# Ledger of designs, part 230: VHH binders against o26223

Target 1, 191 residues: o26223
Amino acid sequence: MKLLWTSQHIKVTVHIDGKVSKMDVLEAIKTRRSIRKYQDREVPEELIDKILDAAMCGPSAVDERPWHFIVVRNREMLEKIPEVHPYGAMVKDAPVAIIVCCDSSLEKIPGFWVQDCSIASQNILLAAHSLGLGAVWTGVYPLEDRVEGIRRLFSIPEHVIPFSVIPLGYPAENPGTRDLFDPDRIHLEKW
Key: E = the ipSAE of ESMFold2; O = the ipSAE of OpenDDE; V2 = 0.75 times the mean of E and O plus 0.25 times the DockQ between their complexes.

## First folded at step 14 (VHH; framework vhh_7nfr_2)

Design P106 (at its last look DockQ between E and O 0.01; V2 from the best seeds 0.00; counts 0 for: pae E 13.8 > 2, placed apart)
Fold by OpenDDE, look of step 15:
Structure P106 (fold): chain B 191 residues (1-191), chain A 124 residues (1-124)
Amino acid sequence: as target 1 above (191 residues)
Amino acid sequence: QVQLQESGGGLVQPGGSLRLSCAASGFKFSRYWMSWVRQAPGEGREWVSSISFSYGWTYYADSVKGRFTIARDNVKNTLYLLMDSLKSDDTAVYYCAKHIYSSKPKTQDEFDYWGQGTQVTVSS
């Protein structure tokens, strides 16, 4: 089923603090938080399309783009994910989740797929946040039990490696922002 | 086994009211969106109304908006349809349906379980 991605530039007006403002990239990065509680509200397909578009815009090693995405909306499947992912309890409460996977057959340089899929996963989180959604990165790889659990649950081929599960929804919590800047972690020219 | 059982249908005059119930069993009722769908004689199935997990989001077809109210009791595992100001065109078999997804249904394929239906007849 070719998901016809109609790139309609939907101006998503994110109401932050009652003001319609476009979230710039630095704002998105600095204000993003892991969201684990979601409203009893559907997520439009158009937003998922935008998120996936963003997910595919990240760099990859030698432009290998090894990522695949499973969009999960089936309620029964969402309910089953926590059974194989012990830290994925919030997934069952989300209206949708994205599973980021690597197709190893697309890998050009061994090992860089982890970086590639990490970039894709982070872009999903940032895009979701900028669109007024909440999300959280639940790690699958490199934990073998989680990898195999997700593989079996979604009948993922052996050459494809599930990397992360990212539930998404309209946020039902506001954890606030954090200042994580640490100048002691910056070294000039040498250690 | 998933079971949905509708009740509350009957004969009513135009302008009258009915309350339909759907008793659900065999699944975690509170974890699924639910809908009412109706089928008039000689016509296809028509979506009527949907409700989310709790009481937060409800959807109605234009034909019933302002007259019908969908509700649920997650303690009793029961879905309701309050029908006011009934019209002859509301005559149909009414079905409760379980959602596959947490969204307003787009097609009939987005339901995995159906009740047997309850007959509603609006006639003078």
Scores: ipSAE 0.825, ipTM 0.914, lowest interface PAE 0.5, mean pLDDT 92
Fold by ESMFold2-Fast, scan of step 14:
Structure P106 (fold): chain B 191 residues (1-191), chain A 124 residues (1-124)
Amino acid sequence: as target 1 above (191 residues)
Amino acid sequence: QVQLQESGGGLVQPGGSLRLSCAASGFKFSRYWMSWVRQAPGEGREWVSSISFSYGWTYYADSVKGRFTIARDNVKNTLYLLMDSLKSDDTAVYYCAKHIYSSKPKTQDEFDYWGQGTQVTVSS
C-alpha cells in the first residue's frame, strides 16, 4: 500500500482492523465519535505532527490564526488534568493530550478567537479519526475555574487562554454510528 | 518514596536463561510504562525493552527480540525480564526504569526513576 500526497492525486486512508481503508471526507465527518477509552499503546510523534498541521489549516476570522498548542505526554501532568477539569477524568488514561490555546495578542477582531479555536479543535478530532486514533474535546473556555486551573498547571501566560483539552490514543471502545440528520431543522427560504 | 529493586541476576553460561525481577514501590505502578535498560562494561546505557501499563504492549531492541520477554504483574507491582538464549554480549548491569512518557524512550532522560541494577554475566 501507498499513502501519497502529490500535486495531481491527494489521498487519505484510515487503518481499520490493521488494514488501510479509503475514507472520504463525508464518511470521516459522519463516523467520527467522541472516544474516552484508550489503549496505552504508543502514539507516534509523526501522527501528532500530522494532526497539528491539520489543526492549523482551519479558517479563522480575518486570517488571525490565534491558536497555540501544548502537547502533553508527561504521565504525571496528564494525571493532574482531572484535578483542575472535573469532566476530564479520561485524560489521565490517554498517552497524549493536546491543549488548544488562544494567544490574545494575535486577535485582530474581538471575540472571534472562540470560533477559530473551535475550528482548530474539530480539525484535531477529524484528523485523529482519519489516522485511526480516537479523541474527545473536553471544554475549558469559558469556564473560569477550568481556564485558571489549566493555566496554572501548564504555566500559561495571562495573555494566552486555554480553550480545550483533547486527549488522544488508539481507541479502546467503539460507540457505534449515529444517524443525526433531522430535516425538521432545515427551513427553505425563511423560517 | 519511589523505589525500584532488581533481583535475579547472576553468572550463566552461553545459551542459558535467567529471569530478572523488579519490585516497585512508592508510586502507582499500574499507571506507568516500565523498561529494562542495560549497561555493559565500559559502554553507555542501552534500552532493552518496554511494556505499557494495562494492555501490556511490548517493545524490544533488535538485539534481544525473540530471545527476551518483558512482563509485569500489576497486583504484585513487579516487572520481569525473561532472558533466553543468553549470549556473551548480554553481559551487563540490568536496570529497571519508570517511564515519564507512554512511548519507547529516545534518551535515558525519559525515565524519572531507576533501580540500583542487577549484574548479569554470560561466560564460560
Scores: ipSAE 0.613, ipTM 0.851, lowest interface PAE 2.0, mean pLDDT 90
Fold by ESMFold2, look of step 15:
Structure P106 (fold): chain B 191 residues (1-191), chain A 124 residues (1-124)
Amino acid sequence: as target 1 above (191 residues)
Amino acid sequence: QVQLQESGGGLVQPGGSLRLSCAASGFKFSRYWMSWVRQAPGEGREWVSSISFSYGWTYYADSVKGRFTIARDNVKNTLYLLMDSLKSDDTAVYYCAKHIYSSKPKTQDEFDYWGQGTQVTVSS
């Protein structure tokens, strides 16, 4: 196979060698987009299990694994989230949401739980994308009103900190991919 | 303004060698992948070689591997193509191109700036 770039549009054939129906990890990272519109279609429990399994595969500071997850499918509860989370309006339209939380009693190194829960949250987004679902990370921590609102709404105990709310479902939009690489953000050897 | 200016082309016998240069200005040269792309008469543009910005990882089209060497000088903002064992099939206008992405190019839409080109003619 020869790769040509032509003004005359000469046809090029590309052969993809590898496993069928499996998304390459770099492709998943590059093509994942925030999805805020969802089909009126249930998400099977099996897919949620796979997503949460992926969430827990992330590294954490000294393997502290401080994360807990609340799976929300109840319509009334999903509709209440925007009352305490102004930029979470799309959550009411999602068939399911996952709330990522930190149990501070599991911290082994103070303050790294934010990184730990961020990693788990990003794994949720990538796993959902790889399974044909769309999702978006809506921020809770560090905004005190959102933290307390979500804690109250879901009866989250004082030592547990809600970090993010991630609505997900089969996408009803396709925003396409973006070119976000910026070489000026890369510093070789030093700043 | 971004400028890419190629030089070093010319007429050479089969088996001969040439060294192409591309002087770059108007952007942070050391932060971008760069490529050589060629166009033979009556044909589309064909990717020849690419070089990454970090540590000079190099990539070559199968048709030139082992004969051509891409290099860069990030102090002088200059891209090079050392061409050895030239064949008649290498006759083309050679363009210097700046990548948008940090990856091997799949289409010409992955370059945002091109040089004017330098003619290489391999004649027996």
Scores: ipSAE 0.000, ipTM 0.142, lowest interface PAE 13.8, mean pLDDT 86
ESMFold2 (binder alone), look of step 15: mean pLDDT 81; pTM 0.835

Design P107
Fold by ESMFold2-Fast, scan of step 14:
Structure P107 (fold): chain B 191 residues (1-191), chain A 124 residues (1-124)
Amino acid sequence: as target 1 above (191 residues)
Amino acid sequence: QVQLQESGGGLVQPGGSLRLSCAASGFKFSRFWMSWVRQAPGEGREWVSSISYSYGWTYYADSVKGRFTIARDNVKNTLYLLMDSLKSDDTAVYYCAKHIYSSKPKTQDEFDYWGQGTQVTVSS
C-alpha cells in the first residue's frame, strides 16, 4: 500500500483544525530555537505531514524542487545515526527524524540544490516550531563521510545526496528567545 | 609533491587472483577517498572501486562486485585491490587515483592525481 498526501491533509484539517498554529510568521522566525532535548512522546503523523507540506513549499532554482524526505521513527535506526554523524547524539533521543535529500536527477542548474535543500530544512524547523514542536538541523552535506554513512544506513541510491538530519519532538527544554537585530549589518543604497 | 605508485600487476590464468598495491606520499592519505580505475585496450577509462577514508565505506562497479575487494592501510599510506575469480575481460591497465575532494568521484575531473598504472593480463 501507498498513502496519498491529499487524503492525509484532509484528515489532519478535520482532526486538529486551528489547535496548533498560534504564531504569525514573524513570531515563528524570531522565537525558533534549536531544540536538542525531547519529551518521551510520539509526534502524530498528521503533524509530520504538515511539516513536510511546508518543506515542499520553499522556492527552488528554476523550480527544480530536488528534495526528497526520509521519515525515521524506528528506534534502532535512530540509535545508529550517531555512529555515522558525530554531532548527532541527540537524534537517538528524538521520537522521529527527517532526512532531507537531494535527487540529483531532478537538478536543472548545477549547485543550486544546496540552497534548495537549505530552504526545505529551514521550513521544517519553522513549521515544527509553529506546531509546538522542537527541532534542530544537524549538518550532513558537504561532509563526505557523513554523506556516505547516512546513505549506507538508509539505503539511499548514489544519485541521491543526504543533506541534513533533523530530529523532532515535543521540546523538553526552553532556551529562551534571542534578540539578534544588528543595524550595523544594514547598508542603504551602497556599502 | 603527490606521488602514487602501483605494484602487483602481472599475467594470471582465468579464475586466478592478484593483489594490487598503491603506495601514496606527499599528501594526508588518511583524509581522502581513493579509487581504482582501469583502461582496457581500445576502451575508455572505467571506474572499478572506491573507498572512503574514515569509515572504510566501499563501492564497486557491477562488473567486479563480489570478485574484487578494495582496502586501505592508513598507517602505511597504502591502497589495495584484491582481485579474485579473474576473467579475460578484467585485462587492463589499473590506475590508483586520488580524489580532489574528500568525496566519491562522479567524473574524471574529481581526480587530481593518478599513478603510472600497472598492467593486469588474464589469459590462458
Scores: ipSAE 0.000, ipTM 0.123, lowest interface PAE 17.2, mean pLDDT 83

Design P108
Fold by ESMFold2-Fast, scan of step 14:
Structure P108 (fold): chain B 191 residues (1-191), chain A 124 residues (1-124)
Amino acid sequence: as target 1 above (191 residues)
Amino acid sequence: QVQLQESGGGLVQPGGSLRLSCAASGFKFSKYWMSWVRQAPGEGREWVSSISWSYGWTYYADSVKGRFTIARDNVKNTLYLLMDSLKSDDTAVYYCARHIYSSKPKTQDEFDYWGQGTQVTVSS
């Protein structure tokens, strides 16, 4: 019996011979780096689901949780993002991108949606890193030309504001660690 | 306009070899996963092989693994299928297809462009 195309759901199984260890929260925060070069390797849908679950677990002002997400895997759509986002050139080289959006109809306190969507964006970056992926936050809001460009490209309604575009993939670069701790920025009791 | 054009098919004896080519134009070939898909007389389309665009991740159907090799030349915008140890069961029209997503296809609907096909006949 020949397998027909409609029956082809062949998955690649990758076997890792070594023991795997998980990063703790502090290690994940300290070692996460912006990744702008990606392997063209498939990113499983299960990993994107875990990342979005983590994004929605962020704290939100008066629990408004105004975030919506667009998952972009379509190659033509990824190729068009740099046309409306001048500093998003790396997006077209990623296998997938997440657009973080604010549904303004869900906003309970004016202006706090920016903090809410920032928290969701950071959780995406940390979750991606913890799962062995690389990502980078490319800014959309508050740059009006980028906001309108992304809105038109993805048919985003007027009451929804695109906040960030986050390309993701298996890293094709390994930037060094950074020691950013600066005790001069810590003031005890008073300035 | 996106175009994919296959060539290199023909009549070959069992155990023979063929090299199929797919000339791509009208898009940035070097940024797309590509596949070969075949259709035998009276049967549905069968996925044969896929290749990623830059790192050369290759995937093969179990029926062709070890006999076929998928390759690409991003400078020449050409996809290849090197077919060794051909069997009568390999007789089909072979299509070049462009992926919508950077992943192994789950269905034929995950390709947005197809070539016209090239006939491969394995017969004595």
Scores: ipSAE 0.513, ipTM 0.807, lowest interface PAE 2.5, mean pLDDT 88

Design P109
Fold by ESMFold2-Fast, scan of step 14:
Structure P109 (fold): chain B 191 residues (1-191), chain A 124 residues (1-124)
Amino acid sequence: as target 1 above (191 residues)
Amino acid sequence: QVQLQESGGGLVQPGGSLRLSCAASGFKFSKYWMSWVRQAPGEGREWVSSISYRYGWTYYADSVKGRFTIARDNVKNTLYLLMDSLKSDDTAVYYCAKHIYSSRPKTQDEFDYWGQGTQVTVSS
């Protein structure tokens, strides 16, 4: 009979140091911001495990799942990243960074690994946000100098492609939420 | 209930080696970062090394980098410190310490339990 429009939420419960936080999926997506300033606090191993589990849950082309991850906590290594990544200055101040990589030997459909690794990177950002952490995606691929710089710095083999470097930590800034909805980018039925 | 017991200290000549052990009981050892902290006669406590519980991430004070190795055995609930190329300045009581939080030590306030210590003396 009468069609009613209703909105439903999916609730996510996160446990951090015995504290429980509930955030629905849409709220997590809408409130996530790039965070480049971090508290001088280490990130617990359990939270890194949860973030990497979420990263591997993304869809991938023909289920190829070509992603590999390097977890970097060594201060000297974090301090060297800005030398090979000009826009990665904030990485030296982060307690940890995750490098998202593609193992090309796992690739089944040429070129779709970029989309697969983008999905993994976004899941890292969303998972970090849901756990009370801040993170930012710094681009590596397709910039050849950055790819080779990161490869040499972390002894990454030739068949593996570093895709992104994501520093993360407890946020030391709160930039607020962006209102990005633009109805002019939505076309009904035709362009 | 929580107990930390160090062993393996002693008298050693400069350039020598020692292995310290810390037997832990009364808590879930495999769920906590562990550290070694030392105190020389008349000095304050100095952090030496820390190890994480899951990935085995290790951190060292600049004074011991390249000479000391921290390790753990989560099945035996034991923390280790392998000390090579010992110097007279390494003479101290060495304490095993349990972290309150899953983080590297910044201050002495980040530890909730300490062992009784084991004496290391480096002299000819």
Scores: ipSAE 0.000, ipTM 0.229, lowest interface PAE 13.1, mean pLDDT 84

Design P11
Fold by ESMFold2-Fast, scan of step 14:
Structure P11 (fold): chain B 191 residues (1-191), chain A 124 residues (1-124)
Amino acid sequence: as target 1 above (191 residues)
Amino acid sequence: QVQLQESGGGLVQPGGSLRLSCAASGFKFSRYWMSWVRQAPGEGREWVSSISYSYGWTSYADSVKGRFTIARDNVKNTLYLLMDSLKSDDTAVYYCAKHIYSSKPKTQDEFDYWGQGTQVTVSS
């Protein structure tokens, strides 16, 4: 008999490819993968709203919540993103993308907006996964060529910094799971 | 050399309780997941419970949930299984097992070392 073990955790209901499944927070974190291939299916606005609600629930330094989001569904605009983002080729094949931005006028603690927008980006990935969607974080900040390219493409004002571009859709690939837990990276009490 | 030594087994009546211990040596106990596995007479091995190296993460087989508690003491290098409301179906040899490294639900056996086992018999 092969040995299996199951974690005790709270369940979250998720709809995946017409099936209802339950995934707790730990399972969502452990099974989320970068998805770069999408089905030719539109993502309902209801799901985008749920994802953005989750993005805004992240912690931020001194509760500054500097994030703004651009939702891009226009095919011509999605097709232009790879022109200014070398690793954004998959964005043109996605039904929708979210651009995570920082409004620097909302920043209360210098520099912490990067962590704030990172948290928002990760919440988008986790929320998408929990809703049966796939997504990938494509980096914009701190690469100045990408920041300025995205800014010009989407008419983003100078006081707003594009941080990440996250294409999402129903997944057309399953890269499988990874066993990433490494106890040698954990130091007890001291280094 | 890795050593795992179980103790605490014995004969108990249905509804009784036992506490099993496993003394570990020869490796950095506090950095490994540990498990209890049992083998009933005439049956294959059945996973019972696992615990992370940090005390906080535990998992249980459906047959023992709510009745058994796995625990560890990283200062004493000791793994425990607290068994309540014992049933005749819990009769088995109980083995302490050391995980290779990371732990997640899999069909493969992921243990690299086993103890000698301790007998638990539940009968009237």
Scores: ipSAE 0.000, ipTM 0.086, lowest interface PAE 20.5, mean pLDDT 83

Design P110
Fold by ESMFold2-Fast, scan of step 14:
Structure P110 (fold): chain B 191 residues (1-191), chain A 124 residues (1-124)
Amino acid sequence: as target 1 above (191 residues)
Amino acid sequence: QVQLQESGGGLVQPGGSLRLSCAASGFKFSRYWMSWVRQAPGEGREWVSSISYSYGWTYYADSVKGRFTIARDNVKNTLYLLMDSLKSDDTAVYYCAKHIYSSKPKTQDEYDYWGQGTQVTVSS
């Protein structure tokens, strides 16, 4: 098969042994959805490296970059996550999960690590989507029971705070997009 | 308000080619899976091909795989079906269909809007 037409402004999808055209940044942002069902297929280490590189490229308060990441591929460990995270049932079925953590010893301005780790988490979701993977952010912080559960399960030190658990894999579901633009939430020059 | 309008059908000899187009309006075309479905004379509707909106996944019925290509232009809100190596049993009215959900259909009940259809006749 071949492309019938191409340009920087035209979205074209061509089936060549399952290959697809690339997404631009705005398309990736608008079409990313939470994915909770995964194919029984390994994610290459090279893709994980690209995702983590993207995670570390987020803006950070006073450039403190307090994030650390745990990459979990061990099936037995993935199967234990739902025991300490009630809404993380899908994690046990994922080929890999990334735990986003804050090293509080790297924190320069108290409290901004939450925004830093949120940015890193979102970058993981967008990068995964752009690479043909699906992922979902499962919340850990600020729920103390989940923080301590994840800490114990992965031997995380006291000065490090687990922030989110993000399972990812090749998607086995394809949810529709959402039309979320709401002009009533936009205020010009004043509330 | 939602409209799907097919074009490009016609009479063609076996082994020939046709390109069908479907102009979509009244909904966010770039956010829905789209399908081609055909109905041969005296038969029920048969799914032919689907294309996703997000990952650009394409799926084909075994009867057309390797001969037909589904494509979309999300800027022009247009769906295409490129038909090559046409056979007499490809003779049918071809419909553009919008999916209710964002997944490939398992049954014929997963479409909410249909076009008017365009006739394809493959005959010597």
Scores: ipSAE 0.000, ipTM 0.107, lowest interface PAE 19.0, mean pLDDT 83

Design P111
Fold by ESMFold2-Fast, scan of step 14:
Structure P111 (fold): chain B 191 residues (1-191), chain A 124 residues (1-124)
Amino acid sequence: as target 1 above (191 residues)
Amino acid sequence: QVQLQESGGGLVQPGGSLRLSCAASGFKFSRYWMSWVRQAPGEGREWVSSISWSGGWTYYADSVKGRFTIARDNVKNTLYLLMDSLKSDDTAVYYCAKHIYSYKPKTQDEFDYWGQGTQVTVSS
């Protein structure tokens, strides 16, 4: 069923199914929201495996696929992330986080690893949403203090660059969905 | 263990008011969406209202909008339903429910825990 809400003068459409994993691709893209509050529930390993499989399916510049992933479930380690990432306070409350990294030795075109890791990060968010989980992308690169903080915390080698930290879990909030289509940003044939 | 215990139901005349409470324990209450669901005699379960973990988002069924107010106290781990201008159609057992997902549920499959319920009877 579709529910239409108006919040802060913004129209919101939410598709409510008993199984979030049954969403089609467009519905998943349109209804995914950043989730920063999580239930006190374990995320099964099988769901993390599905999410990481999806993350690796993104397009990559000249198929360089430079991404590596660190899965963090250890509570002590999750609680240390906010010490090196000031906007990552919610990570300590998540049951699990995925750190998206770039192995620079795998890069074939300078600078395109940023796009590659962005694609992987978005696929993690969409896959999590499709499986009934909530997640949020917290930025690491290109902020040098965050990059080095995360590197030291997780013993990441110098040739590997931590790109994003994505906490995830069963959602404990619903900020609503957004209708963001703006035709004024679409230009035909020329600017 | 997770426990949800409702109270505050009773017999009230049409136009009257009641305040339902749900005491929650065994989980991090402040991190979960909570709902009230009712079941009238001989009917299926009907979703009444939901509140986000922070209380910043509230949703109501059209049948109760403007008459009922859902609230929570995260310090006391208690969920409330303030019911005004009660009608005979509001007669039902009212259940406190903990969400599986943060989306507003339309089915019982969206909840992983239900309370025992509290009876509300609106009769002259």
Scores: ipSAE 0.000, ipTM 0.109, lowest interface PAE 18.5, mean pLDDT 83

Design P112
Fold by ESMFold2-Fast, scan of step 14:
Structure P112 (fold): chain B 191 residues (1-191), chain A 124 residues (1-124)
Amino acid sequence: as target 1 above (191 residues)
Amino acid sequence: QVQLQESGGGLVQPGGSLRLSCAASGFKFSRYWMSWVRQAPGEGREWVSSISWSGGWTYYADSVKGRFTIARDNVKNTLYLLMDSLKSDDTAVYYCAKHIYSHKPKTQDEFDYWGQGTQVTVSS
């Protein structure tokens, strides 16, 4: 058995063949939790790039891919987000946040940009979790006051719509596992 | 309080049959995958069979496939294991286990509750 140091300075056990065990996709989906408390530790740019690569790999209606991303590391700017987003208090304590936006000029079919940006947001959450980070989706669209607040704060053009603000960092909490499967929501053959 | 109580074990001759039952209480039984897991004398736990929440999907260990049938009654909150063509190697304590996840288990850590077990002895 071989021990390796993580980015959190914690020793991890490797396989006897020298390979590190990784979380599979289903495990990542089922164990991902909203994380709102973060360690005072920088997130490397390489990890942000991997997360954004994953976000852009999501399916989109008619392959329109209308998403744009703003990466916010500036502490002063992060501290201003709660002023325009009432449920974004945790953002000021995160080392970085990603703002998911829709460029409406790239939209090929009306209305599907919401699904496109939702897919990108979820991929950010899953990718962050798989890389040992924690994140939470804070809603912006369709709440008009939040949309306009975020737009003004980050100088977002009129044709671009801020969709979500996702703070992320190394987690400082472990909320545990949730049992969410509900077969009463599954209908076989007909409603 | 979650409880799983097995019954139906006993002594049987090779080639015989037994039906195990597991009475579940304290949770919404119809929402969860359930498994049977056995432990032979002096050996570790071996997964035997799993059934989906609806009963539409069943899985069996290669050692019991074709001989055992897992079933459930969601109205009675009861899990069953019907065992045919029993062999001496089937001798074990059989446990009822509640899944954490809705899929075939990879490890015993994927169960959150276990019954106390029922002894099955196959001997002539």
Scores: ipSAE 0.000, ipTM 0.133, lowest interface PAE 17.9, mean pLDDT 85

Design P113
Fold by ESMFold2-Fast, scan of step 14:
Parts: sequence; C-alpha cells; structure tokens
Structure P113 (fold): chain B 191 residues (1-191), chain A 124 residues (1-124)
Amino acid sequence: as target 1 above (191 residues)
Amino acid sequence: QVQLQESGGGLVQPGGSLRLSCAASGFKFSRYWMSWVRQAPGEGREWVSSISWSGGWTYYADSVKGRFTIARDNVKNTLYLLMDSLKSDDTAVYYCAKHIYSQKPKTQDEFDYWGQGTQVTVSS
C-alpha cells in the first residue's frame, strides 16, 4: 500500500488563495483586537509565511533588523508555554504560536532592538487580522523568569533574547468595537 | 546533522509508474515543508512539487499536474513522490529538498539542504 492523496489534491488551487482580506490599513488598525479563543482549525503555512514576510517589513533602528522567529505548532511544546509564562494560558489552545526573538549579534545601536521587535510583533498582529486570523501579544521581555523559561524550553542560544510569544488561529470570539480616540492627548503647536 | 537520502529511481517504459522515497534525519521532519526538484541532463533545475509540514497543502508544477502525487509520513520521517503516466521528458535526477516554511521555492537559494538524488530514466 502506498500513501495516496485523494483526486482533490491533484490540480487543486489552495482554497485560501484569493481569501486575502479586503480591509484597508486604517480599518485593520482600528478593528484589530486581542484574540485569546481559537477554533480547532489548522492555520495553513501559506498564511504563516505571509505574516512573517509582513513582520520583517517593519522599520528598524539603523536598519539592523535583529529579529528571528520561531514557529511553534507542536502541541506538547505549546502546552508547556503556560508553565514558564503565567499569562500565556491561551497558548496551549492555539494551533500555532510565533516567538519573536532578537539576535543580539545583529544589534548596531544598543537598546533599540526592543523597539524593532515591538514593530515586528505589531506587524504580526495586523497581518494576522488582515488574513482573517486572531492573535494576541503576550509579553516576555523584560521579565527575566519568562525570558529564561522560554529560552530553555526552545533551546534558544544565550546571544538571542525571546521578546514576545504570539499565539494565533481562527478566532472563536468577537470582541466589540473600541472607541479609543481621545482628543485630550493631542496638543496643537505646544503642550 | 541533516541528512536526506533518496531512493526508488530506475528505468521504466513510457506510461509506467515509479515511487520515489526520501528518508530524512537530523531535524524535526514534521515541522518543515519538503520539495522534489529534478534536473535533466544539460538543463537547469526544475521544481516539481512541494508539501506542507502537515501534508495538508500540496503544490505541483504544471508539467506534472495530474500525473504525480507528493505525500509524506511524519511518523517514518519519509517524503514520497508517486509518479504515474511517465513520459520521456520526466527523465532526470530527482532531489529531495528541505526548506523552511516556503511553499513554492523559486530559486536554489530557497533550500537549506539537498539530498544526493535518484536517477529516473523513461525510455522505450
């Protein structure tokens, strides 16, 4: 007996082709919400590739681009994350998580890697939302116990710093609209 | 140490069938996209097929659609290419290639590692 795929796999266009969100940039920014409940549904690698491409398109200080990414799909590994990250309980229920890391050997200007990795993390959230997925940023750096816990769990080298863990999947919750515009935070010409 | 070992090639007549295998070791096979790439004598490398880490997504070159099927066994760490209705134009060395999360490698620079290849010859 050989491993046989059904006839539907022959000449089949990936069914997610053309399912890219028609959401414009402002709509994506305004409607993105933290999602912590996910459907029991696989996230295709094509969508992860698009999200990571978007993550690497962010600006970085002196173009240092210090980010590295670990994509975690292994259920046993996802289930261990809450043991080292107290606010990461939802990660065990996600089909996939992305760990955003800084390779300190790529750092050209001290300290700006935090901003660089923040930008990459936000791009992951926006890209996921634009593709019909939900995600949430769970903080790792600068909390030493979380940094070292994640480092040990994923065999991350000493010169690499885990920055955030972002579980993602198809959303199983629909948070309402947020009204965050606050004109008191806008000053014309001077404080 | 990453290792990819192809097997299953040989001589077949036009219209025949072959099953290629690639035994993978030294990495977590179930986490990576895998591809088959071929090279005919005197020609450049041609991408043939790719399969996602889970086996849920498969892609084929237009030249092989409807005739070839890519499959994987994540328990046995083995990649397969089932080749039906073989044509003389399918004569090539077939390589198993590992890449990180790329669906359709466009150039040789998109592969981390290559196997040594297995020869397929379709001749009357």
Scores: ipSAE 0.000, ipTM 0.119, lowest interface PAE 17.2, mean pLDDT 83

